# VHH binders against ENHANCER OF AG-4 protein 2 (HUA2), part 1

Scores and structures below are computed, not measured.

Target 1, 142 residues: ENHANCER OF AG-4 protein 2 (HUA2), of Arabidopsis thaliana (Mouse-ear cress) (q9xer9r771to912)
Amino acid sequence: EAAISRDAFEGMLETLSRTRESIGRATRLAIDCAKYGLASEVVELLIRKLESESHFHRKVDLFFLVDSITQHSHSQKGIAGASYVPTVQAALPRLLGAAAPPGTGASDNRRKCLKVLKLWLERKVFPESLLRRYIDDIRASG
Unless a header shows other numbers, all headers, positions and changes below count from the first letter of the chain; antibody chains aren't numbered by Kabat.
F, E and O are the ipSAE of ESMFold2-Fast, ESMFold2 and OpenDDE, as the mean of both directions, binder to target and target to binder. V2 is 0.75 times the mean of E and O plus 0.25 times the DockQ between their complexes.
[cut] marks letters that were taken out.
Atom coordinates printed by the task and the answers are left out, and those that the model quotes come from them; centres of patches stay.

## First folded at step 1 (VHH)

Design a02 (framework vhh_etentamig_d1)
Fold by ESMFold2-Fast, scan of step 1:
Structure a02 (fold): chain B 142 residues (1-142), chain A 123 residues (1-123)
Amino acid sequence: as target 1 above (142 residues)
Amino acid sequence: EVQLLESGGGLVQPGGSLRLSCAASGFTFSSYAMSWVRQAPGKGPEWVSGISGSGDSTYYADSVKGRFTISRDNSKNTLYLQMNSLRAEDTAVYYCAKGSDVEYEPDRGFDYRGQGTLVTVSS
């Protein structure tokens, strides 16, 4: 059951698109995985997929999925649904390093990741000092 | 600044109808697409329906197509969801959300939800 949810999530990453339906379905699978204590495994799959992805637009799609999972987890009552907030926080250096790389070819990635970080700041998803540090780092990378 | 207040939920029997309302403030309502999102107990959010800022285009999840109708009154800054032929599977907290219903954007939906309105479909 847990293995089925994990495999379904991993498969979803291969066909992920930027549509609300695609990201919504993947978010739902991630939340189901958290019920089985698999939040860390889900985040590790996201990190690996982001780090191996060669297409910059696909990196944005994957980071938007991270955003969707994180904001859902932030709004969710209860421990199972809330598992992603601390797990994603710990993974932010690797997630942002892959999603918003330095260089001129990644300016759209950095812009879109900055939009996410600014919303997380406004919505108090993660500590202010942490988010401001990442915002400054990404701005300096462009 | 942005405020969304859902209302109209309640207990209904299978086959019944409900109309949900969402009162919006803090932004230029007519300039933004709006959506309805629901969350059943123990499940993640499911996008239900969306409407363009003008009201000219509407979109529905396959699970509700033909049964639910989204509409808006821009003069009252209010979004509506008319729910007909309700099923037990429609039981959820319903949230309204600012933003597009087709492409994901980080600022659409999840945190612009108010407390939502509970719809329970039971005999």
Scores: ipSAE 0.380, ipTM 0.785, lowest interface PAE 1.1, mean pLDDT 85

Design a03 (framework vhh_etentamig_d1)
Fold by ESMFold2-Fast, scan of step 1:
Structure a03 (fold): chain B 142 residues (1-142), chain A 124 residues (1-124)
Amino acid sequence: as target 1 above (142 residues)
Amino acid sequence: EVQLLESGGGLVQPGGSLRLSCAASGFTFSSYAMSWVRQAPGKGPEWVSGISESGGSTYYADSVKGRFTISRDNSKNTLYLQMNSLRAEDTAVYYCARDTSGYEVDYEPGFDYRGQGTLVTVSS
C-alpha cells in the first residue's frame, strides 16, 4: 500500500542512524514509494526533515540517505531510476543548502557532502557541470 | 597516495566459500578503520562489513551476518573477507575501502575505493 509505505518512510526518518541497516531500510521504503508515484513526496519529506534538523551530524545522516536512494535508483534503471534521479537533481540546491550549511561549525558537513558529490561525479550520476558547480559552491562557503 | 588491491574473487557454486584479500599501501594501515563494499550489476553500492583500526570491533550488514567474517592483519597491511554459504545474490564486484577522513565505518560514501575491485560470481 502507498499510504503505508509513505508513513513507514516518514517514521524511519525519526530514528535514522548512519548504520547501513538503518539507511538500507529507509532506502527500500523510498523505492517502494516510487512504485506508487510518490518520489516527489519522499524528496520533499527529506528536505523538510533536513531543514528542521538541529544536529549537524543528523543532517549528514539524512544526506547519506539521499545518496543511498539516488545511487540505488541510478543503478536500477527502472521506475526508481526514472523517478529519483531527476527528482533529486531538481532538489539538490535545497538538499545541499540544508545538509552543508555555511560557517565554521559546519566544516565536517561540507567535507562529507563533498565526498558524496565526488562519488556522484565519478559514477556519472548527475551531469558533470552541475556537480562541479555544487562542489565549487560548497568549497567557497567554508 | 592511498592504494588498495583486492584479490580472491572468482566463480563459485551456491553454498560455496571464497576468501577475499586487500593489500593496502600508501598510508598507516593500523590507524584506519576498513570496510568491504560490493556492487551488483544494475544496483548501487552496498556496504558489507567493517572493522575497527585494531580489529577489536567488527560490523556486518544484515544480508551477510552469520555468513561472512571480516578480519585484518596489521603487520601485513592486509584486510580479509571470509565468505561462506554464498548465494546467487552475493554476486557483485567487491571493493576494499578505507575511511580517508574519520568518516563512519558503517556507511559509504565515507570510504575510499582505490582498488579495481574483485568480481565474485555465484552461479550453478
Scores: ipSAE 0.013, ipTM 0.226, lowest interface PAE 7.5, mean pLDDT 82

Design a04 (framework vhh_etentamig_d1)
Fold by ESMFold2-Fast, scan of step 1:
Structure a04 (fold): chain B 142 residues (1-142), chain A 123 residues (1-123)
Amino acid sequence: as target 1 above (142 residues)
Amino acid sequence: EVQLLESGGGLVQPGGSLRLSCAASGFTFSDYAMSWVRQAPGKGPEWVSGISGSGGSTYYADSVKGRFTISRDNSKNTLYLQMNSLRAEDTAVYYCAKDYEPETSGYYAFDIRGQGTLVTVSS
């Protein structure tokens, strides 16, 4: 059910790692949530987790999950693609602000987020002008 | 405008070998990790293998470990997949994909740009 899928996704965020298995499992749960109309709630959970996360390496892990969910949804036909692409687009300022913060301690975060943004630009995941603006903003921060 | 052109697929009998190539253009090839992804008839995409931008690190799906070898030639902007001991289960269209990090190349989502190259393993 919807509640079980949401709870499973929220719980999975606590143990998320940068491995393909971890990100892949979390992505599958997020796609299942979208089938129940919960894409906005999933993105809000990701924003809240990113903003509260104290470890910079975990912020990267969470952003890589955002990337995985977004690109899967973009490549798929149907409801999940429609839900996550526009919902993540609206959330990008908060997601990027948390994942790629300013300061010398976050240079690796900014570098990795820039690589993702460049892939999104190349793959036409979001409007080119929007992505180029975010790329410029992050480059200016470090 | 990233372009990826896969080639080298064909019909091969079980136990045989094939070498796939991916010609890349439109980006600085050596700056990016690359992956091979396959899609079997009626199935979703499955990550097969990944390689770092320098070629110093390689990663494989459990289903192909010990049989497949990923490599790259940055001077030629070309990615390779050497496939040995082929099985019927390896039958799929094979795609190359640009990636940011090989440890993340097994993610659920893949940007498949090219037409792919068909590998059919059958007797």
Scores: ipSAE 0.016, ipTM 0.301, lowest interface PAE 6.0, mean pLDDT 84

Design a05 (framework vhh_5c3l_4; at its last look DockQ between E and O 0.29; V2 from the best seeds 0.31)
Fold by ESMFold2-Fast, scan of step 1:
Structure a05 (fold): chain B 142 residues (1-142), chain A 123 residues (1-123)
Amino acid sequence: as target 1 above (142 residues)
Amino acid sequence: QVQLQESGGGLVQPGGSLRLSCAASGFTFSSYAMSWVRQAPGKGLEVVSDISGSGGSTTYADSVKGRFTISRDNAKNTLYLQMNSLKPEDTAVYYCARGDLEYEPETGAFDYRGPGTQVTVSS
């Protein structure tokens, strides 16, 4: 069911870790949600979780999940690719604002988010001008 | 050198069965979670199933639940996928992949996959 898939994904976010296994399982759930037309709802859950998360290391885990979903979807030509690539693109200001906040406590977050953005640039995941703008913004904030 | 080599694919009729194998070398097999990933013609990659290093936990994509079973033999450094009640939509190249190290954007959630084995389900 759509509601069951969404609830499973939301629950997975509570125990998400930085392991490939954890991120891979959550990525699979996100792809399943897209099959029910829930890609925008999944991205909104990720935004809300990122914005409410108090631990900076967990913000990185959540952003790596965004990266995993995005790169997986970019490599696919199916409904998941069509849904997540444009949905994440529209959400990038909110996702990056939460994952790579300004200030001295978030330098590791900014480094890890920059690593992802540079890879997306290299792999042509999003438009070059958009990614260069975000890279410059994050560099300027630290 | 990390090496993964799939085998066991072939042509099968709808409703039939196949068992895929993946021979692993170059790393401590029992220390890593393993996955089966497939790619249908003209489609992207789909994660089919994964299994923990000990074999104690498994997960499956909704499309294959109840039909496929993942297992491993750590003494033989081999991963298996038992595929029952095969459907035409299961037609794909199947890859095994190593997946329980820390996530890195360069390699994604499924680092090191083999060359794949073709499964074709047709009447």
Scores: ipSAE 0.464, ipTM 0.848, lowest interface PAE 0.7, mean pLDDT 87
Fold by ESMFold2, look of step 5:
Structure a05 (fold): chain B 142 residues (1-142), chain A 123 residues (1-123)
Amino acid sequence: as target 1 above (142 residues)
Amino acid sequence: QVQLQESGGGLVQPGGSLRLSCAASGFTFSSYAMSWVRQAPGKGLEVVSDISGSGGSTTYADSVKGRFTISRDNAKNTLYLQMNSLKPEDTAVYYCARGDLEYEPETGAFDYRGPGTQVTVSS
């Protein structure tokens, strides 16, 4: 069943869209994966998908999935919160580097990622000094 | 103003069945995907099932596949969950949730939920 959950999540990433339904379904699969101890594998898969994605709008879709997993895990405070929140925190440099790259083609990506980081700051998802540093880094690259 | 109201919960024996309903108002129901989510005491939210706005696409958590059926009646603005072969681990508060707008980080995938209905499965 761990292998089934992992494969289902991977398959969902291939057809992910920016709708609440698509991101919600993928979030549910990610939470199920955490029950089998697979949170680190899920986050690594997301990093690899973000780093290999050539379309800037798809990068936003993937980063919004990271946001959905992170915020739901943070609010649940259970097994998912114990695994996804620290795992995503450690992965933020790679996640943001891929999702919000510099350059004129990715200005919308940076704007949307900044919106997410500011919301995480408001909701105290991660340490304030860490989030302010990433916010400043993205602003400097724009 | 978006309103969702769940009903149909109650106490049932293991192996029994219940049908949950969710009355929706304040939005064009047929334009939105809908979900059932549940929360057992001491656990986080689990998405049980999703259904597209048209009703043509459904998904289920592994824990309920083959036992639960999501459906909707767009003429009555009502979402349903038929729950068969109930187990004690299905005990939870069940919520309906609106999805299938573009994702917004402020509201998330599941932030529009009703007040929930309690399902208790005990032997």
Scores: ipSAE 0.284, ipTM 0.782, lowest interface PAE 1.9, mean pLDDT 87
Fold by OpenDDE, look of step 5:
Structure a05 (fold): chain B 142 residues (1-142), chain A 123 residues (1-123)
Amino acid sequence: as target 1 above (142 residues)
Amino acid sequence: QVQLQESGGGLVQPGGSLRLSCAASGFTFSSYAMSWVRQAPGKGLEVVSDISGSGGSTTYADSVKGRFTISRDNAKNTLYLQMNSLKPEDTAVYYCARGDLEYEPETGAFDYRGPGTQVTVSS
């Protein structure tokens, strides 16, 4: 059921860590949510968590989950690819703004986000012109 | 003390085969997923293959699918990588790595890995 999958995903966000296992579990659940048409809601949940998160390192964890969901969806295609890739693309300003806010305290966050953006560029996840713009922006904000 | 030690690397011609082994100690081997990772000259670390603790699940990089086979013998605390149809682009240092890893956007980071074994594919 869609509601069960959605709640399970939200629950996993509370205990999310930067381990491959944790990110992988959350990613799989996100992919399941996409099957129920919940991709937009999942991304919105991630944005809200990022925006409300007070710890910079946890923002990185959440953004790495975004990365994992995005790359997985891109590589596997199907419903997840058709849903999450365009949804994440559209939400990218909010995701980056929340994951790497302005300020000296978020320098590592900017570095990590930049790393992800460069990978997305290399792996052609999103249009080159779009990613280069965000890469330039995040560099300029440092 | 966690220890991992790779063996079986060497020089082979294109199309040849090698079988890598990894001896594990210092932890409950069957409780951890294991991975083979490699690093080619001038390139970053690449995950080649993963296997679950029980051995019931395996994954492979697209570049090695159909050619490489990961397996494990939990009774012997040993991880294996059968590499067939080797190509020059498979040339790298191959590492055995424990599966309790921190996520990295590229391939993932590894907390424990062996010193590596050199695999060279050249005519």
Scores: ipSAE 0.359, ipTM 0.782, lowest interface PAE 0.6, mean pLDDT 91
ESMFold2 (binder alone), look of step 5: mean pLDDT 83; pTM 0.837

Design a06 (framework vhh_5c3l_4)
Fold by ESMFold2-Fast, scan of step 1:
Structure a06 (fold): chain B 142 residues (1-142), chain A 123 residues (1-123)
Amino acid sequence: as target 1 above (142 residues)
Amino acid sequence: QVQLQESGGGLVQPGGSLRLSCAASGFTFSDYAMSWVRQAPGKGLEVVSDINSGGDSTTYADSVKGRFTISRDNAKNTLYLQMNSLKPEDTAVYYCAKEGTLDYQPEDRFDYRGPGTQVTVSS
């Protein structure tokens, strides 16, 4: 069943869109994977997909999925899905580097990622000092 | 590629009127809900008005209700905003936007928006 959940999640990334329905389905699959101890593998799949994605719009879609998984995990009380918070925190430099790259063509990506980081700051998803450093880094990249 | 191009902005005195237009291409305009959003200097995006795909259901922000009217012409792929009784606080860049489904902030709610048209209300 673990393999089935992983394959379903990987397949979902191929057709991921910015709709709430698409992101919601992918989030549920990610939470199912965490039940089998696959949270680190799911995050690694997201990193690889983000780094290989050529379309800047799709990078935003993937990062919004990261946000959905992270906030769902943060809101849970003692459930396996809570494992995504520390796993995503460790992966943030790679996730943000791919989702909000430097340069003129990525200004919309940086704005969208900044919105997510500010939301995480307001909701105390990650330590304030860490989030403020990433916000400053992204602002300096434009 | 989806394209949205706003026009009709300009300088008007308080109490004046303007009509904004948005020419849409690259998608089936009649299948999508559309919005007007604005950004005042130093402020975030504000959703001004929404209209459904058929043009028979509309909503307005409290700040503009009774003064602004959104409409569309699906045969011409064009969205309109009639702005009456303009106030200095209506000064902003106005954007035509195609509705998305992600709901973080107003700017994240739309899957596409145009480059905008400047509206300045001043004496």
Scores: ipSAE 0.019, ipTM 0.152, lowest interface PAE 6.9, mean pLDDT 85

Design a07 (framework vhh_5c3l_4; at its last look DockQ between E and O 0.07; V2 from the best seeds 0.00; counts 0 for: pae O 3.2 > 2, unsure alone 63.9 < 65, placed apart)
Fold by ESMFold2, look of step 5:
Structure a07 (fold): chain B 142 residues (1-142), chain A 123 residues (1-123)
Amino acid sequence: as target 1 above (142 residues)
Amino acid sequence: QVQLQESGGGLVQPGGSLRLSCAASGFTFSNYAMSWVRQAPGKGLEVVSDISSGGGSTTYADSVKGRFTISRDNAKNTLYLQMNSLKPEDTAVYYCTTDIEYEPDKGSYFDYRGPGTQVTVSS
């Protein structure tokens, strides 16, 4: 099919793993979705998958996909950068709240999400004051 | 740093055979699953075959089943693809990849492969 759809991306998420190849394939599909105006749908799907996911290790897999989409879009700029970067920025409270929750079971989640946020700070993906606030919030919940 | 270098490509007649090699360094090769992927002219990447870290489990794309054999030598840090009964539609650049864990701070976010080796099947 010439057109990409959210159902194809959702199917990819069901088999997502924390490998470069798996995340890379899903990232490529997400970038294609932006070409068809589906970036908001992709981010909303990711939020809902993160919020409904019961396994903490799967939450990290999903958040690493968010990272991959965000960094790829930021580096390319273009249509993907214009849509994913601001969309992910607006969704960060829900994304981080689901991926890096408080509590003893999610300490690894918080550590991995902090690593991503610090990298975004270094690479100027989002405003510094915003990222430092989220970093501080996650550290305080640990 | 993970380094992968493909070799063994070339020009072959339909029905011919080639053996591709991939030299790996910069990681503990025996801990990771490996894959061959290919990119035909004007097409995206297609996963051709996967092999588990110990070599005991393999998978193949339907288009190559029965013709291609993936293998690995963990002592030599080398991945192989034996390609038999080659067809013109097998013409592509072939890349080896590894099923290595995603690391946000590394260079390529979803590309982890060598420069590839060209396979051309033409009479």
Scores: ipSAE 0.252, ipTM 0.745, lowest interface PAE 2.1, mean pLDDT 85
Fold by OpenDDE, look of step 5:
Structure a07 (fold): chain B 142 residues (1-142), chain A 123 residues (1-123)
Amino acid sequence: as target 1 above (142 residues)
Amino acid sequence: QVQLQESGGGLVQPGGSLRLSCAASGFTFSNYAMSWVRQAPGKGLEVVSDISSGGGSTTYADSVKGRFTISRDNAKNTLYLQMNSLKPEDTAVYYCTTDIEYEPDKGSYFDYRGPGTQVTVSS
């Protein structure tokens, strides 16, 4: 069952779009994966997809999925919260680096990532000092 | 409901000019920053230019700086993009876009944009 959930999630990433339905489906699959202890693997997969993605808009889609998984896990106390929140926090430099790379071409990506970070700050998903640091970094890059 | 409709695209030779327009409705246009983005064949969306809600601040991609000018008429709820000295590399579908709502709780992740207008620069 773990393998099935993992494969389903990976498959969903290939067809991911910036829609409620698509991101919602992927989020649910991610949550299922967490039940089988695959949260770290899921986040690593997302990082790899982000790093290998050539299209800026798709990087944003993937990061919005990260946001969805993170916020869902944060709001829903349980296994998913206990796994994804700390995992995403630890991986945040790589996630942001990939989602919002340097360069003028990624200015919109930085803007979108900034929105997410500000929301996380508002909702106290991660430590304030940590999020403010990343917010400042993104602003400085753009 | 937010609606955006781009127009003004077409076929031009290198060095030519086009003026794009975007008609906006369904939201308080003057309260929101607007952007032009474009998507070339086989490429992702690229931000071309941004303009603040009041029009006092503008930004441009390096690739279009000095050639393109973004402007807006808040009284007409219209966004403009003057494109001069066009190059083949400018060939793309151009979209007017705004990010009014990022509301994950409502499943709203999408940047509002119109159907786009095709710009083709070719000799």
Scores: ipSAE 0.035, ipTM 0.370, lowest interface PAE 3.2, mean pLDDT 89
Fold by ESMFold2-Fast, scan of step 1:
Structure a07 (fold): chain B 142 residues (1-142), chain A 123 residues (1-123)
Amino acid sequence: as target 1 above (142 residues)
Amino acid sequence: QVQLQESGGGLVQPGGSLRLSCAASGFTFSNYAMSWVRQAPGKGLEVVSDISSGGGSTTYADSVKGRFTISRDNAKNTLYLQMNSLKPEDTAVYYCTTDIEYEPDKGSYFDYRGPGTQVTVSS
């Protein structure tokens, strides 16, 4: 059931950790949600959690989940690739704004987000000009 | 390349025993806690058992407590699950996993997860 899959994904975000296991389980749920046409809802949940998260290390965990979903979807193409790649692309300003905030306290967040953006650039996940612009913006905010 | 390769599954009658193995490579096995997880038909993932990096601490799901024993051999980079008194409800694909932190440069999470080993408990 679509509603059950969405609720399961939302629940996973509360217990998400930096481990490959935690991020992998959440990624699998996101892929399952795409099969029910829920990719936009999944991305909106991720934006909402990122924007409401007070702990900077948790913001990195959430953005690493975005990375996992995006890279898996890009490599597999199919339903998930067709849904998540364009949906995440459209959401990048909000996702990055929350995950890599300005200020000295967020230097680790910016470094980790930059690592992701550089890999997306190298692996051609999103248009080069778009990724270079975000990389420059984040570098300038440190 | 990080790899986890499960083996030892098969068809067994209720009350029987199986020993699962997980061969790990591509990372420093002795530095990380390991787990066995399973997925039964039509069910979500269930964490069956955990073991600390040195093997000194173990945990078990209530459904398998007293019947399953997790162990590891750090010199051989191998994780084990001894399964005794098997029941039909133990039928599942079994996976080994670790608490290694996510690294974006390692690609998708799926490159890290083993293919699993099927355990079928049926007469």
Scores: ipSAE 0.451, ipTM 0.838, lowest interface PAE 0.9, mean pLDDT 86
ESMFold2 (binder alone), look of step 5: mean pLDDT 79; pTM 0.789

Design a08 (framework vhh_sonelokimab_d1)
Fold by ESMFold2-Fast, scan of step 1:
Structure a08 (fold): chain B 142 residues (1-142), chain A 124 residues (1-124)
Amino acid sequence: as target 1 above (142 residues)
Amino acid sequence: DVQLVESGGGLVQPGGSLRLSCAASGRTFSSYAVGWFRQAPGKEREFIGAISGSGGSTYYAVSEKGRFTISRDNSKNTLYLQMNSLRPEDTAVYYCAAGTEDLEYQPEGRYDYWGQGTLVTVSS
């Protein structure tokens, strides 16, 4: 049934939109996957999807899903859902590199990712020094 | 900051209706997305639905679609949950929660302010 949950999540990524309903459904599928010990596989699927995505607006949608999963996991201390916080932390360089690339065509991506990083900083989701480094890196991208 | 207090819970017969209220003590209530959650004994907390700060958009968990309606009155700093066709399985403590509406979406994990909850018992 672990495979069924993983396949359902992967399928959801193909139709993901920036609506609260779409992101919420995908988030719940990701949390279900964590109950089967699949948090690392889910994050790897997100990394691969982000890196292969050609449309910059879709990269923002995928990063908003990363935010949703991370925030939900952060609120669930000491249970299966909490496994996403360390897994996403380890994946941040790859996730941010794909979601907020340099260049003028990606200015909206960087703006949206920056806003998410600032919220993570305010809510103490990840270490402050790590988040400030990524915020500075994105701000330095013209 | 926002403080939230739920009211309107109680005992209701199966098939009955209840309207829950959530009173907010802030002047920035319209700046928050607000939502309803519930938790039955021995179960995980479950998202019911939410409404944007302006009231212009609502979204619901699939299982509650059609039976529950969320609304807000920003002039009264109040959030409502209208619950119809209640079932014994709806028995739970119902919580309202508020989060800063910073992006195009409001993740369930972003609700920063929570009420104490109000008990709804659906029993014959």
Scores: ipSAE 0.071, ipTM 0.455, lowest interface PAE 4.3, mean pLDDT 85

Design a09 (framework vhh_sonelokimab_d1)
Fold by ESMFold2-Fast, scan of step 1:
Structure a09 (fold): chain B 142 residues (1-142), chain A 124 residues (1-124)
Amino acid sequence: as target 1 above (142 residues)
Amino acid sequence: DVQLVESGGGLVQPGGSLRLSCAASGRTFSDYAVGWFRQAPGKEREFIGAISWSGGSTYYAVSEKGRFTISRDNSKNTLYLQMNSLRPEDTAVYYCAAVEYEPDTGSYREYDYWGQGTLVTVSS
């Protein structure tokens, strides 16, 4: 069920780590949620988790999960691609604002988010003008 | 977290071969994309190549393609660079580097963790 998939995904975010296995498991659950029309709800959960997270390294882990979900959806170009690519695009200001905040303490966050944005630019995941704007904004904040 | 230590550098004659090793300490080596860089005196650090977490994807700087081969052994926490047909211009300090997350592609050139480097001198 939809509710079960949503709850499983939310629970997985609590123990998310930067390992290939952890990110992969969470990505598979997010793709399953898209099958029930829950892509927007999944992205909203990611935004809320990012905004409430106090540990900067955890914010990077969450953003790497956003990258994994987005690129998996983009490469498939199916139901999941239709769901996550536009939903993440609309959420980018909130996702990046939380994952790559300004200030000296967040320089690692900004560097890692920039790496992801450059990869999205190279792979044409989102419009070039949009990605270049965010890249410039993040560079200017450090 | 990962610490990297390069080895295998030394003096070699033009046309010779060398294999560099990079030993990683830490149980999460397989979670990192890793690559090789070099820096000659007075020059910028230059990208040579990178390999994805699984070893399934490799990326080379165009100028090094065909002479250098990158490989990894996750069971031994080790990265390798096989260098063939060495030239005096290959003289440099060689660094291995790692980045914490990479979808299985290795296409970027920004890295977070670096070794101390190992000197390779190509001279008669």
Scores: ipSAE 0.033, ipTM 0.343, lowest interface PAE 5.3, mean pLDDT 82

